# Miniprotein binders against a7tqs6: the designs that were tried, part 8

Target 1, 250 residues: a7tqs6
Amino acid sequence: MNEDGSVCNKILIAFQDNDQIANLKESVLGEVFRLDKANTNHDENIIKGLTWSTKYYEVRYDLYVDTFDDFEEWCKDLISSEYDDLREVLSGIIVIDSYTMEKDKIDQNKLLGQLGSVLQDKFFVFMNTNKDISQDVIDELNDDNSMQLTSDSGNSVEIINYHNVSNLKLNQYNEKIGFERVREIIDTCEWSGGHRVQTVEAKADSTDVDLESVFNRLKEARLKYLEIEDEDEREQFALEISNEFAEFLQ

## First folded at step 18 (miniprotein)

Design qS2
Fold by ESMFold2, fold request of step 19:
Structure qS2 (fold): chain B 250 residues (1-250), chain A 100 residues (1-100)
Amino acid sequence: as target 1 above (250 residues)
Amino acid sequence: MSTEELLEELQQLWEEAYSTDDPEKFRELLERMLELAQEAMELAENTEDPELREEFREAMERLIKFIQRAIDAVDNGDLRRARRYLMWIELLMEIYEDLF
């Protein structure tokens, strides 16, 4: 809940219904949210009072778990104005479904773009279960979507392969892939109402750390990193950001 | 009945609906939730502040619509879709709690 008492910090995760849905739920809920069968009923639609923890902060959130048959129908509902109040309280959305590259099948891509546009500052992840789409193709799709971050209002979808056929942990740009990328997106999303981890010292002139300020700093750093054209300047910027956040650990 | 008492009863009915695996009982609980939401909308007409009155009316119209969609889904034999709307109804009740 926000400081002013308004509702916040909800994550929607939605699985396309298929023969593997029980395995997908076990894998995604376990790997991303640390919810395994020993501590969670995977058939629940609502899991409340969860804690997201990083080296730098802890925050409380609730997880809303949906299943659907048809992405087009499901997505159009979420885009509609009747869901404005519901979207407002989300931190983000994760969809698990098969991504299509068919030349005459463009409705999925249009819907992904439309949903991203109405999500504003909420993260949007599409976890692709289609084994035929290589990481290089995923990287191209995400690069194209990322180019629109500065030209569009709203947020773009990030497509992440569920299947790790490469056995690599990083893509060609040294970015995390798979479940680790999903966790990284959640680590850096716009949370509210959290607090700094007690083992991290504030800067010398402050005894408390505004969690919103830390999130804004990290978000700004990511955006600026992506905008830097010169590779040497990008590397220097990344080192400065890493050092700055390491001080929060002190 | 006060709007706060109506919300408490709505929440109790929601919890019962979420917990039951009997479609007939599930539908009955949704119908009772619909009646309470309609009663809450009628009580909102007595609110003197026009802005608060409109805000509460719009919230209840949204809640009623989602409850009706859950009922329609049950009547079409689509219990999974009905459970999705029940999930959304919980979140709407949380969002609108302060209006009651």
Scores: ipSAE 0.864, ipTM 0.948, lowest interface PAE 0.5, mean pLDDT 83
Fold by ESMFold2, fold request of step 19:
Structure qS2 (fold): chain B 250 residues (1-250), chain A 100 residues (1-100)
Amino acid sequence: as target 1 above (250 residues)
Amino acid sequence: MSTEELLEELQQLWEEAYSTDDPEKFRELLERMLELAQEAMELAENTEDPELREEFREAMERLIKFIQRAIDAVDNGDLRRARRYLMWIELLMEIYEDLF
């Protein structure tokens, strides 16, 4: 909840209903949110009063856990204007379903783009359970989704493989994958009312880190990155930004 | 009955609905929530600030619509969809709490 009492800091996580859903819930809720069977009933739809902690901040949030049969039906509901108030209070959405490359009457990737377009400044993750889609293909899909952004409104989905078939911890670009990437996205999302974690060294520095300023700088850098057409210049820009934020990415 | 007391009753009915495994009891609780939300919308006319009055009316209309959809889902035998709407109803009540 914000300082003025307005509602904020909700995460929606939604699982496609299948014969593995209990295992998927155990894995994702445990690995991403540190919710194990001893402290959480995985069949709950609402888990309130959680704390997200990093080495730099702590924030309170609530988790909304949904289950659906058909992604198209579920997604179209969330896109509709009737859900505007509900979407506004979300920090982000995580969907767990099987990604398909097959072209059908209804393109799953098109729906992901449409939902992303109504998620201004909110993270959007699609955790793919399809074991046949390699990390290299995932990386290409995510690059394509990012390059199709023509305005600064909305957000693109990030597709993340649930299964680590290769047993690697990084992709071909040395970026985090799997659950670690999901946690990284949540670590850097736009929370409201985050609290700085104090240490003896941080107190001695007499300089506060403004997390909202860091988040705004990252957002600006992402927008500029997307507008650079020359790949060499884009890579140089990314290197410069990474060096600027090195002390915040530990 | 004050709008704050109406919200408290809505929350109590919601908790009972969330906890029951009986579809007939579940539907009865949703109907009672619908009646309370309709009563709250009638109280919207007592809100002096016209912007807040219209906001309250729109909020209650949205809440009523989601409750009705939950009831319709029960009537169609789709209890999972009904409980999804119940989850959303909880969040809508939290979002609109300050209007009460």
Scores: ipSAE 0.852, ipTM 0.940, lowest interface PAE 0.5, mean pLDDT 83
Fold by ESMFold2, last read:
Structure qS2 (fold): chain B 250 residues (1-250), chain A 100 residues (1-100)
Amino acid sequence: as target 1 above (250 residues)
Amino acid sequence: MSTEELLEELQQLWEEAYSTDDPEKFRELLERMLELAQEAMELAENTEDPELREEFREAMERLIKFIQRAIDAVDNGDLRRARRYLMWIELLMEIYEDLF
């Protein structure tokens, strides 16, 4: 909850219903949110009072867990104006589904762009379960999505492969992939009401990290990223920003 | 009944709906929630400040709409969709808590 009492710090995670959904829930909730099956009912829709911790801060949040059959139907509901108040209190959205390159009925990438356009300063992750999509294709899709974002008020989806076929830790741009990338996105998202955590290693070099200041810096960095036309310069800028915030938040 | 008491009763009904496996009981609880939300919206018409009155009315209209959709989903046999709306109803009640 914000200091003024307004609602905040909710994460929506949604799983496409399929024969593997129990395994997907166990894996994603465990790896990203550290929710073990032993004490967590993975069929719950609401898990309240969770704590997200890094070596620099901790914050309280709530997790909303949804299941859907059809991405198009689910996505169009969430985009509609009737969900404006609900979207406003989210820190971000994670969708777990199979990404398809074949657009027989619907352009999935277009829907992802439309949902991103209504997520003001909220992270948006699509965890792809399709084993046939290589990391290089993922990287190109993410580059294309970033280049199409033309407004200060939206966000682009980041597509992240659920399966690590190569067993590599980094992509071709030296960026984290898989669950580690999802955690990195959450580490740096726009939380409210975070508290600095003092560590033994940080005692001598103490600094007070203002989460609002980091949040504003992320907004400015995102906008500047979108202004850079040259692909190489844009990639270098993104790496510099990621490293800059890793120093403060990871 | 004050609006604060209405919210507390809504929250109680929500918890009962969230925990029951009986579809008939589930629907009955949703109907009772709908009646309370409609009562809250009627009480809001007595709010003197026009801006607060409109804000509360819009919030209750949104809450009522989601409750009605949950009921419709039950009537169509789509209990997963009804449970999704119940999840959203919880969050809407949290968002609008200060208006009660």
Scores: ipSAE 0.858, ipTM 0.945, lowest interface PAE 0.5, mean pLDDT 83
Fold by OpenDDE base, fold request of step 19:
Structure qS2 (fold): chain B 250 residues (1-250), chain A 100 residues (1-100)
Amino acid sequence: as target 1 above (250 residues)
Amino acid sequence: MSTEELLEELQQLWEEAYSTDDPEKFRELLERMLELAQEAMELAENTEDPELREEFREAMERLIKFIQRAIDAVDNGDLRRARRYLMWIELLMEIYEDLF
């Protein structure tokens, strides 16, 4: 529990149960959550007392680690009304699996859409392990999904490639990709309670930075960023946001 | 037993279940958790406030459902699914802590 009696922040990460993805688990947990191998017992489903650290804040969270063999079954459970209270306390979900573009597997995209619709304000990431899908295709899929997001629709899934075939750090739109993009999404997620502003210098000015307002602003900025189609406008907006938050640290 | 004492016992049984590799012991612990959740639901009937009583009843029904799913998963030999439900049971206990 947080100091205010609220439920501690929870992140769910779920892996497909196959040999290929099992071998990626340590890498994903290490790169995203900066967990040491010593802290990643393969058999542990709950990792408590973690700290998410940014240049602006630190927040406590617990990590829930799940595995599934049937994605449809797993999604249907999470979409069900029985999971309403559980979804409410999650900050977001990360799924590690092979994305399929096969027309016969329309079921994966449908399920991702359904799960995204019930997650609303939560972050939702699908990390694709299928090496046959290029970053350009992923970018197009994310653009199409973002365009289908009406202002009233819950957060769509963001598809992120696990693999970096080009060794590029940025996509064609100069956006972060891979683990850096996952971290950027988490950096801008909604957190409950238990936050500490990292910057030693911010201790001096007693302005109660309403961190809730900062998080809301980061969320709004994220949504607006995803709506920008032009690359130059995206870069300029990202810079403006960075400058806006830099002023809060002065 | 008070509802607070029931929660403490549920939490202890959960810790034992989470740390157990023996499927038979795991099932036994889940059955004990089920019994405690059912007892808690019966105690909730004594709550004078109808709204609090209903909230607590719904919470216990949900907890019971997830415990039963864990048991069913163990009985089906699906230990992965059982452990998933065990994980969610922990979160449910945290969510509903103030109701006990």
Scores: ipSAE 0.810, ipTM 0.922, lowest interface PAE 0.6, mean pLDDT 84
Fold by ESMFold2, look of step 18:
Structure qS2 (fold): chain B 250 residues (1-250), chain A 100 residues (1-100)
Amino acid sequence: as target 1 above (250 residues)
Amino acid sequence: MSTEELLEELQQLWEEAYSTDDPEKFRELLERMLELAQEAMELAENTEDPELREEFREAMERLIKFIQRAIDAVDNGDLRRARRYLMWIELLMEIYEDLF
């Protein structure tokens, strides 16, 4: 409908209902999706025909905006097999809620892992509104979550602090945080190969499969580049990336 | 009524349900959507290709289930949950559009 007639490129964003929800919606929808009150009704559940743009591509997507009271109930619905068809058309999920460190409450970490296990090739972000959780703790949680993923088809949640209390733009590993990290995840997500996309200014048209392949390789290359500590190895890897990218530009 | 005409009417009822603030009208619209989805499932028996027939049946069973859950949510006084199911019904109708 919104691009080439096939169903694709939907983002689900869900907010826990609380006294701050109007402020949270204004901030997150504005900073991540560039939707302000002047051009969108923040009370809409469905916002169609949006455009995600980078210097390398432009894609059309739709945004589904939900509100929930209880994360456990909401999450269990989405995990169930009855939502298989709905999950398949998502590019990813963003949840805005308070992350709990209380081990004897609901098993939030178990639910995050279970939802991640059914989101093959989809991004999964939990935007934490709990001000008491430092960036260093977030970094440890994300490391733990990625290490516990044992399914070769699943994805781990990435927890991102909504509040930037330190006023820093990078964590201790020089990685983006906050809204910039959310946008980076969306920039590099696996947009569906069955959808029309633009790749490079010199190309008017290319297949979605080619663009998705480039996205995947850029994401993999970035991760590998960040792993390499040796300067000479980094230079060799960068040359390999440049050669590989040149192949896809041809 | 053809399945294409059923889908068009189902989409129109969805738009009205999405737009109304009247809970009684909201429930009535959901009931009419349920009836149309059940009619569409009955028409699945007329599909000649057995593989397409089963695919359409499975799609309509899921759509019917979500519509019924929206109605149940209204009857339990949980209008937020009912509107969440309405949101999902829109996406299911989009996903299944080509089957009609």
Scores: ipSAE 0.848, ipTM 0.942, lowest interface PAE 0.5, mean pLDDT 82

Design qS2
Fold by OpenDDE base, last read:
Structure qS2 (fold): chain B 250 residues (1-250), chain A 100 residues (1-100)
Amino acid sequence: as target 1 above (250 residues)
Amino acid sequence: MSTEELLEELQQLWEEAYSTDDPEKFRELLERMLELAQEAMELAENTEDPELREEFREAMERLIKFIQRAIDAVDNGDLRRARRYLMWIELLMEIYEDLF
């Protein structure tokens, strides 16, 4: 529980149950959540009392680690009304699986769309382990998905490649990719109460930065960023956001 | 028992279930959790506030559904799914803690 008695922040990460992804689990948990081998008991589904730390804040969260063999079954459960209360307390979901472009697996994209529609303000990441999918294709898919988002429609899934084939640190739009992008998404997610502002040693006396306002602004900024189609506008907006938050946290 | 005592017992049984590698023991613990959740629902009928009573009833019905799904998963030999439902049962107990 948070200090205010609210339910602690929860993140769900789910892995496809195959040998390929099982071997990636430790790497994903280490790179995203900075969990070491000692803290990753492979059999633990719940990791409590974690701290997400940024330059601007620290927040406590619990990590729920799931595995699935049937993605359709797994998605249908989470989409169902029986999971409404559970979805409400989640900060977001990360799925680790192979993305497929095969038309016959219309089911994966459809399910991702359906799940995204019920997650609303929650972050939703699909980390693709399929090496045959280029970053350019991923960027196009994310752009297409973002365009389908109406203001009233839930948060779309962001597809992120696990692998970096191009050895580039940024995509064609100068955006973060891979684990750095996942971390950036989590940095801007909605957190429940109990935030500790990392007082950056900056001198200024103004105590009352409402962390809730900062998080709301980060959320708004994230949403707006995802809506920008033009690369130059995206860069400019990212710079503006960075400057705005630098000023807010001074 | 009070509803608070029932929650404590449910939490204890959950910890035992979470730590158990034996499917038979796991099933037994889930059955006991099911019985306690049903008892909690019956006790809630004595709540004077009808809104709180309904909220608690709905919470217990949801908890019962997830426990039953865990049992069904164990019975089907799907321990992964059973553990998933166990994970969600923990979160449900956290969400509904203030209702007990």
Scores: ipSAE 0.810, ipTM 0.922, lowest interface PAE 0.6, mean pLDDT 84
Fold by ESMFold2, fold request of step 19:
Structure qS2 (fold): chain B 250 residues (1-250), chain A 100 residues (1-100)
Amino acid sequence: as target 1 above (250 residues)
Amino acid sequence: MSTEELLEELQQLWEEAYSTDDPEKFRELLERMLELAQEAMELAENTEDPELREEFREAMERLIKFIQRAIDAVDNGDLRRARRYLMWIELLMEIYEDLF
C-alpha cells in the first residue's frame, strides 16, 4: 500500500498452458516465491498477503496467477488501454512460455517490445522454456533489447532461460542466470511501502530509511548498467554502485 | 443502497463466483454483479466534486465492461477466459475501493 493508501505491489505471473504446466508452476512458484504445495494451492488465481524479504528490507505484495493458450492473444489484451489501471498497480510481470526464433510463425519479439512499452518502472521477465536456446543467445537477445531502449516511458523485457543445461551459475558477463536472476530482479524492483530490516550491528544508525528511494536508485543503476556498451566501463560502473550502496547503509 | 453497502455486496458476489464450479450459478452471479455495477454508475451522478464524479463514472464503466466480457466468455463456453476476467474484476474492485 502506498503512503496515500493507493493500491500497489501486485505481481502478475502467467503460464502458457501445456502438458508440463503443473511442473512449471511447482518449480517457478517454489523457487521464485517460496510457495510449495504444502503451503499453497497452485491452482489459485490470487494469492494475497505475501512478504518479499531481503537482508535489507521487507515488503508485502499479492500474486496474480494466470494461464493462457496463445501468447499473442494474451499479450494484446494486456497491452490495450482497457488494462491501464490494472497495469499501473503491478510491480512487474513474469511470463512462462517457449521463446521462438521463427520469424514467419509469430512476431513474438514485437509483442514483447509493445508490452514493455506500456510498463513504466515495472519489471518484465520472459522465462523461456525452449531448451534449444542457449545462454549465449539469451545474452545477445537481452543486449539487443537493452540497446533498443530509447524511451523512459517503458521497460525492456529480460529473457531468462528456465532450463540450465550447462549447470553454470553465471553468464559470460558474470551475471546471475535462471531463478536466481529472477529473484534478483524482484529484489531490486520498484516497491512501495517497504521497510528496512535492521540488525543489532546496524542499531547505532536508526535513521529512518525511505526504501522507495533506495529501490529507485537501484533500478536506475541497473538501467544505466545495461546501457553501457564498453565491458571495462560497465565493470567500473558496477563497482561504483556497489560502493554507493555500501555507503548508503552506513 | 449506499456505495459502501454496494461494494460489500459486489465483494460477496465475487467470492461466491470465485468459489463455485457450476457454470450456470457462475453466470447468474456475474449478472447480479453487472446489475450492481450499473446501479453504481447511476449513483456516480450524485457525486458533487466533478473530478471525483468523472473518476467514479470511468471506474464503473471499466468494471461493467470486464463483467460483461466475463459473461460473454461464459456464453461462448470459454470458462478459463471468464475466470481470468473474474480475477481482473477483483483487482479492479480493490483499485476502485476508495471511490465507493
Scores: ipSAE 0.851, ipTM 0.939, lowest interface PAE 0.5, mean pLDDT 83
Fold by OpenDDE base, fold request of step 19:
Structure qS2 (fold): chain B 250 residues (1-250), chain A 100 residues (1-100)
Amino acid sequence: as target 1 above (250 residues)
Amino acid sequence: MSTEELLEELQQLWEEAYSTDDPEKFRELLERMLELAQEAMELAENTEDPELREEFREAMERLIKFIQRAIDAVDNGDLRRARRYLMWIELLMEIYEDLF
């Protein structure tokens, strides 16, 4: 539990149960959560007492590690009303699987859409292990999904390639990709009000930074950022937000 | 047994179940957890506050469902699924801790 008696932040990461993805598990956990090999018991489903640290804050979270062989079954459970209380305390979900293209996609995309709709303010990431899908295709899919986001619709899934096909650090829109993008999404997620230790380096003399307001603003900013179609406007907005938060830290 | 004592025993059984590689022992522990959750639900009927009683009842019903799903998964030879439900049972106990 958090210091305020709230449930500690929880992140769910789920891997498809196949040999290919099983081999990626250690890499994903290491790159995203910076888990040492020694701390990842392959058989452990729950990793407690982790710390997510940024330049601005530190928060405690627990990591729930799941595996599935049937994505439909796994999604249906999480979408069900029986999981309402569980979803409420999750900060977000990461799925590691092969993204399937169009003809077989209808079911996967439908399920991703349904799960996204019930996750509302939670982060939702699908990390694609299918090497045949280029970053450009992923960018288009994310753009299409972002355009369908109405203010009242739950969070859309963000699809992220596990593999770096282009050897670029950024996509065509100068956005982070791969593990760095996953980390950026988590950096901006909604955390429960508990152990928010302001990192010492944030010289924010202002003791009264409502971190909740900052997180809400970051979330709003992210949503607005995704709604900006023009790349120059998007960069300018990102700069404005960066400046706004820099001023908040002064 | 008080509801607090029931939670402590549930938590202990959960830890044993989580640490057990033997499917027979795992099933036995889940059955004991089921019995305790059912006992907790029966004790909730004695709660004077009807809102708290209903909240606790709903919580125990949910916990029972997940325990039963874990048992069913073990019975079907799906230990992975059983461990998934065990994972969620832990989170449910954390969510409902204040109700005990």
Scores: ipSAE 0.810, ipTM 0.923, lowest interface PAE 0.6, mean pLDDT 84
Fold by OpenDDE base, last read:
Structure qS2 (fold): chain B 250 residues (1-250), chain A 100 residues (1-100)
Amino acid sequence: as target 1 above (250 residues)
Amino acid sequence: MSTEELLEELQQLWEEAYSTDDPEKFRELLERMLELAQEAMELAENTEDPELREEFREAMERLIKFIQRAIDAVDNGDLRRARRYLMWIELLMEIYEDLF
């Protein structure tokens, strides 16, 4: 329990139970959460006392590590009303699995859409391990999912390729991809207020930064960024936001 | 027992359950947790504030459901799912800590 009586920030990461993804687990945990091999006990479902650090803030969180063999069953549990209190305290969810475009299989998109609808203000990432899906296809899927977001709809899943076949660091829209994109999503997630600590560097530059205002502005900026369809406008907006935050830290 | 003592015992049993690799011991610990959660729910009936009583009852009912699901998973030989529910039980105890 936090000093303010609030629940510590929680992130759920879930892996498909197969040999291919099991071999990626250490890499994913290391690249996303910067966990050392010593902290990745393969048998631990709960990793407590982690710190998410950005140039602007530090926040404490716990990592919940799950493994599933049936994605539909796993999703249905999390969507159920029995998980309402649990979803409320989650900062977000990351799923590591093979994305399928096959209509004859479990409609992953439908399940992801349903789960996204109940994850209000939570980040939701699906990291695709299927090498047959190009970044262009992923970008199109994310665009389609973003356009389906009505004002009353929950957060959409962002699909991110684990693999980088092109060795590009950015997609066709100059957006971050892979682990860097996952980290960027987490950087902008909603954290519980009681655990927000201004970084020493940020404290040195601005004594009066209202962290709550910064986070609210980051949320608003993220929402607006997702609404911009034009690449040049997106880049310009990202630059404007970056400059605004740079000025706010001055 | 007080509700605070029940929470402490639940937390101890959870730590033992989380640390065990023996399915039989794991099941036994979950059964004991179930008994404690049921006892906590019975003690909640003595709460004077009806809103707090209802909130605590609902919390214990949810905790009981997750413990029972863990037991069912163990009985079905699905230790992965049992450990998943154990993970969520920890979070539920953290969420409901102030109700004890």
Scores: ipSAE 0.810, ipTM 0.922, lowest interface PAE 0.6, mean pLDDT 84
Fold by ESMFold2, last read:
Structure qS2 (fold): chain B 250 residues (1-250), chain A 100 residues (1-100)
Amino acid sequence: as target 1 above (250 residues)
Amino acid sequence: MSTEELLEELQQLWEEAYSTDDPEKFRELLERMLELAQEAMELAENTEDPELREEFREAMERLIKFIQRAIDAVDNGDLRRARRYLMWIELLMEIYEDLF
């Protein structure tokens, strides 16, 4: 809920219906949101009153869990103006489906671009279940999608492999992959409200820190990072942000 | 019946619809929700502020549309799609709560 009482902090997660959907739900809900069958009925469409916690903050959110048969149909509905009010209250969207490289089928990249164009300041993740797509191909796709981010308000999809076939934890740019990358995106997304987590005794005596300023700094850093084309400059920028953030925690 | 009382009844019907496994009962609850949303839209004509009146009317038209889609999905035997619309109806009611 925003400070003015308006609705906010909803995450939409949607699974393509297939023979493995129960396993996919257990894995994704468990690994990303720490929801397992002991604490959650995975057939629920709405899970309210969840807490997202990082070492910097805690925030309350609600999770909306959908299933669909056809991505094109589902995506076109969500893009339509009839969903404008619903999209506005989302912090972001996670889709779990098989990514295809085949041209003679549905043009998924066009649909992903269209949905991204209506998601202002909302994270958009496509978790790919297709085992045949290597991390290097994923990195290339995400680079291409990042180049389409030309406006201050638009967001592009980030494609993340569900399967870790190589068992590596980082890609060729030393960036997180898999579930850890999904959690990193949520850690840094634009939440409304929240409060600073007290991690050391020195911080326990401090006045309430402006968490909106912290979120805005993280948003600014994300936007600047996405704009940098050169790999060495990206690494230097990430190091500078990491140092700045470490200093803030002191 | 006040708009606030209408919202409370809509929320109660929604809870019953969300919790039932019986498709016939589910459809009947959706029909009652549709009737209440239509009644709320008729009450919107009594709103004195023209801006609030239009905002409330648009909200109820949206809610009615999603309820009708849920009913249509039940009639087509697509209960999963009907449950998706029920999920969206809950969020719409939360978004529009302050209008009542």
Scores: ipSAE 0.860, ipTM 0.946, lowest interface PAE 0.5, mean pLDDT 83

